Miniprotein binders against q9vhn3. Designs and how they scored, part 22

Target 1, 154 residues: q9vhn3
Amino acid sequence: MDPDDDLVLENEAEEIERLQLPEELKKPIDPEEEDERVARIEFNCSGCEMHEMVHYFGRKPPFALGVIYPEDNYVMRDPFQPPPPRWQSKPEYYIAMGTKCSICSKTVCKDPGCSFYYTASFCLPCGKEELKNWPPEAQARIRKQMSVSQGRQT
Short names: E, the ipSAE of ESMFold2; O, the ipSAE of OpenDDE; V2, 0.75 times the mean of E and O plus 0.25 times the DockQ between their complexes.

## First folded at step 19 (miniprotein)

Design t6 (at its last fold request DockQ between E and O 0.43; V2 from the best seeds 0.68)
Fold by ESMFold2, fold request of step 20:
Structure t6 (fold): chain B 154 residues (1-154), chain A 82 residues (1-82)
Amino acid sequence: as target 1 above (154 residues)
Amino acid sequence: SDEDLQKLEEQIERLEQRLQQIQNQLERGLPTVEELLDLMYQIFELAMKISKENGDPELLYKLFELIFRAYRLLREAKQMEE
């Protein structure tokens, strides 16, 4: 045996591995279940510097029995309160953080300065181009919402 | 249904106005955490109702936006009370 700092570290790793629980005591969790229970999905908004770890990406979060999103959303479980016990029949609260832009697929949060929704979700650059093709009443409504968030009237 | 839709849109507008008022309180350094929590959960309950009734996705997405904005303000408010 060659004792040095590297050998000592490897011996500690071998001792730690021997103390770990047997593999049969750790039930396998498929990747989708792991993603739903642990906040392992990285959410980065391309329209601002927001970064969060979230629990789910999709339309039907397994912990959110009451809401079906019209498109895939990055969803976080409520970080301010523990989930209600199942026997109380109370829905768990959760937060839809953002989506992928329907045109460019960039991830954007739900801040009105980063994205908006009309039939699909858009980042502001793509949405500004796409809204030119929408009915005039929809254009006026969306432009009004954007002027409030951007502090401008065009 | 058109009259009920109009009332729903007015309810959503009042929720957004309340969120803006709480944001103004936060900018003045006033405590806002419990009021923000109550508002965020109130908006969530409305979103759940609309989703279960197969409601207008545009209204649903507006509620998701308001919940998200309340979340961001709530994070800021909790740091201020640190």
Scores: ipSAE 0.716, ipTM 0.863, lowest interface PAE 0.8, mean pLDDT 77
Fold by OpenDDE base, fold request of step 20:
Structure t6 (fold): chain B 154 residues (1-154), chain A 82 residues (1-82)
Amino acid sequence: as target 1 above (154 residues)
Amino acid sequence: SDEDLQKLEEQIERLEQRLQQIQNQLERGLPTVEELLDLMYQIFELAMKISKENGDPELLYKLFELIFRAYRLLREAKQMEE
């Protein structure tokens, strides 16, 4: 048992503890800022059992600096990062969770088993129908994506 | 350029492969939280770069797909390591 293995574990534990920002850095969030950071939009994927609360639905999330989606997205703030200190306007990471199918308007997550994108987002049923009308190259790309997603469910 | 697009597609493919490798590690019960975080943020930074450059929307959507998949795996990994 080489002594160097213990040093790596202690450093990982200390890094995990450092990532566990001390509770004391929870400066009282302004109730107004707390209110903006609460996810209030329900996201339910019609293709899987995923249910989440998200912060935004639209093309221009206010916390996503300079990003404009071509279609409306359900977007949540990164839940794995501590909120930036009130005095630091740091851009936050975010997760685009999903969209509404451009044909049937059902909510779908970005999982390849639930949706795909070509010019717009589609649920798998609607997309399989539309796929027949697309260029061969687009069809090949989407078929490849579907094959990879099906291989994970087996 | 077409060459730049191809390079970017190859980069995205490598990121997807890495994500799959980490998923395989997670399925084996190995700790993956840190690796998933690192990869997720790496993909995110690439997405931001492409977005800023008004890059290909399909590639951007692929990156957001990968971020989403990384997020799902990260949630699972955190639940396993708690």
Scores: ipSAE 0.806, ipTM 0.920, lowest interface PAE 0.5, mean pLDDT 87
ESMFold2, look of step 19: ipSAE 0.705; ipTM 0.860
ESMFold2 (binder alone), look of step 19: mean pLDDT 83; pTM 0.802
OpenDDE base, look of step 19: ipSAE 0.772; ipTM 0.905
ESMFold2, fold request of step 20: ipSAE 0.665, 0.657; ipTM 0.841, 0.836
ESMFold2 (binder alone), fold request of step 20: mean pLDDT 83, 83, 82; pTM 0.800, 0.801, 0.790
OpenDDE base, fold request of step 20: ipSAE 0.805, 0.805; ipTM 0.919, 0.919

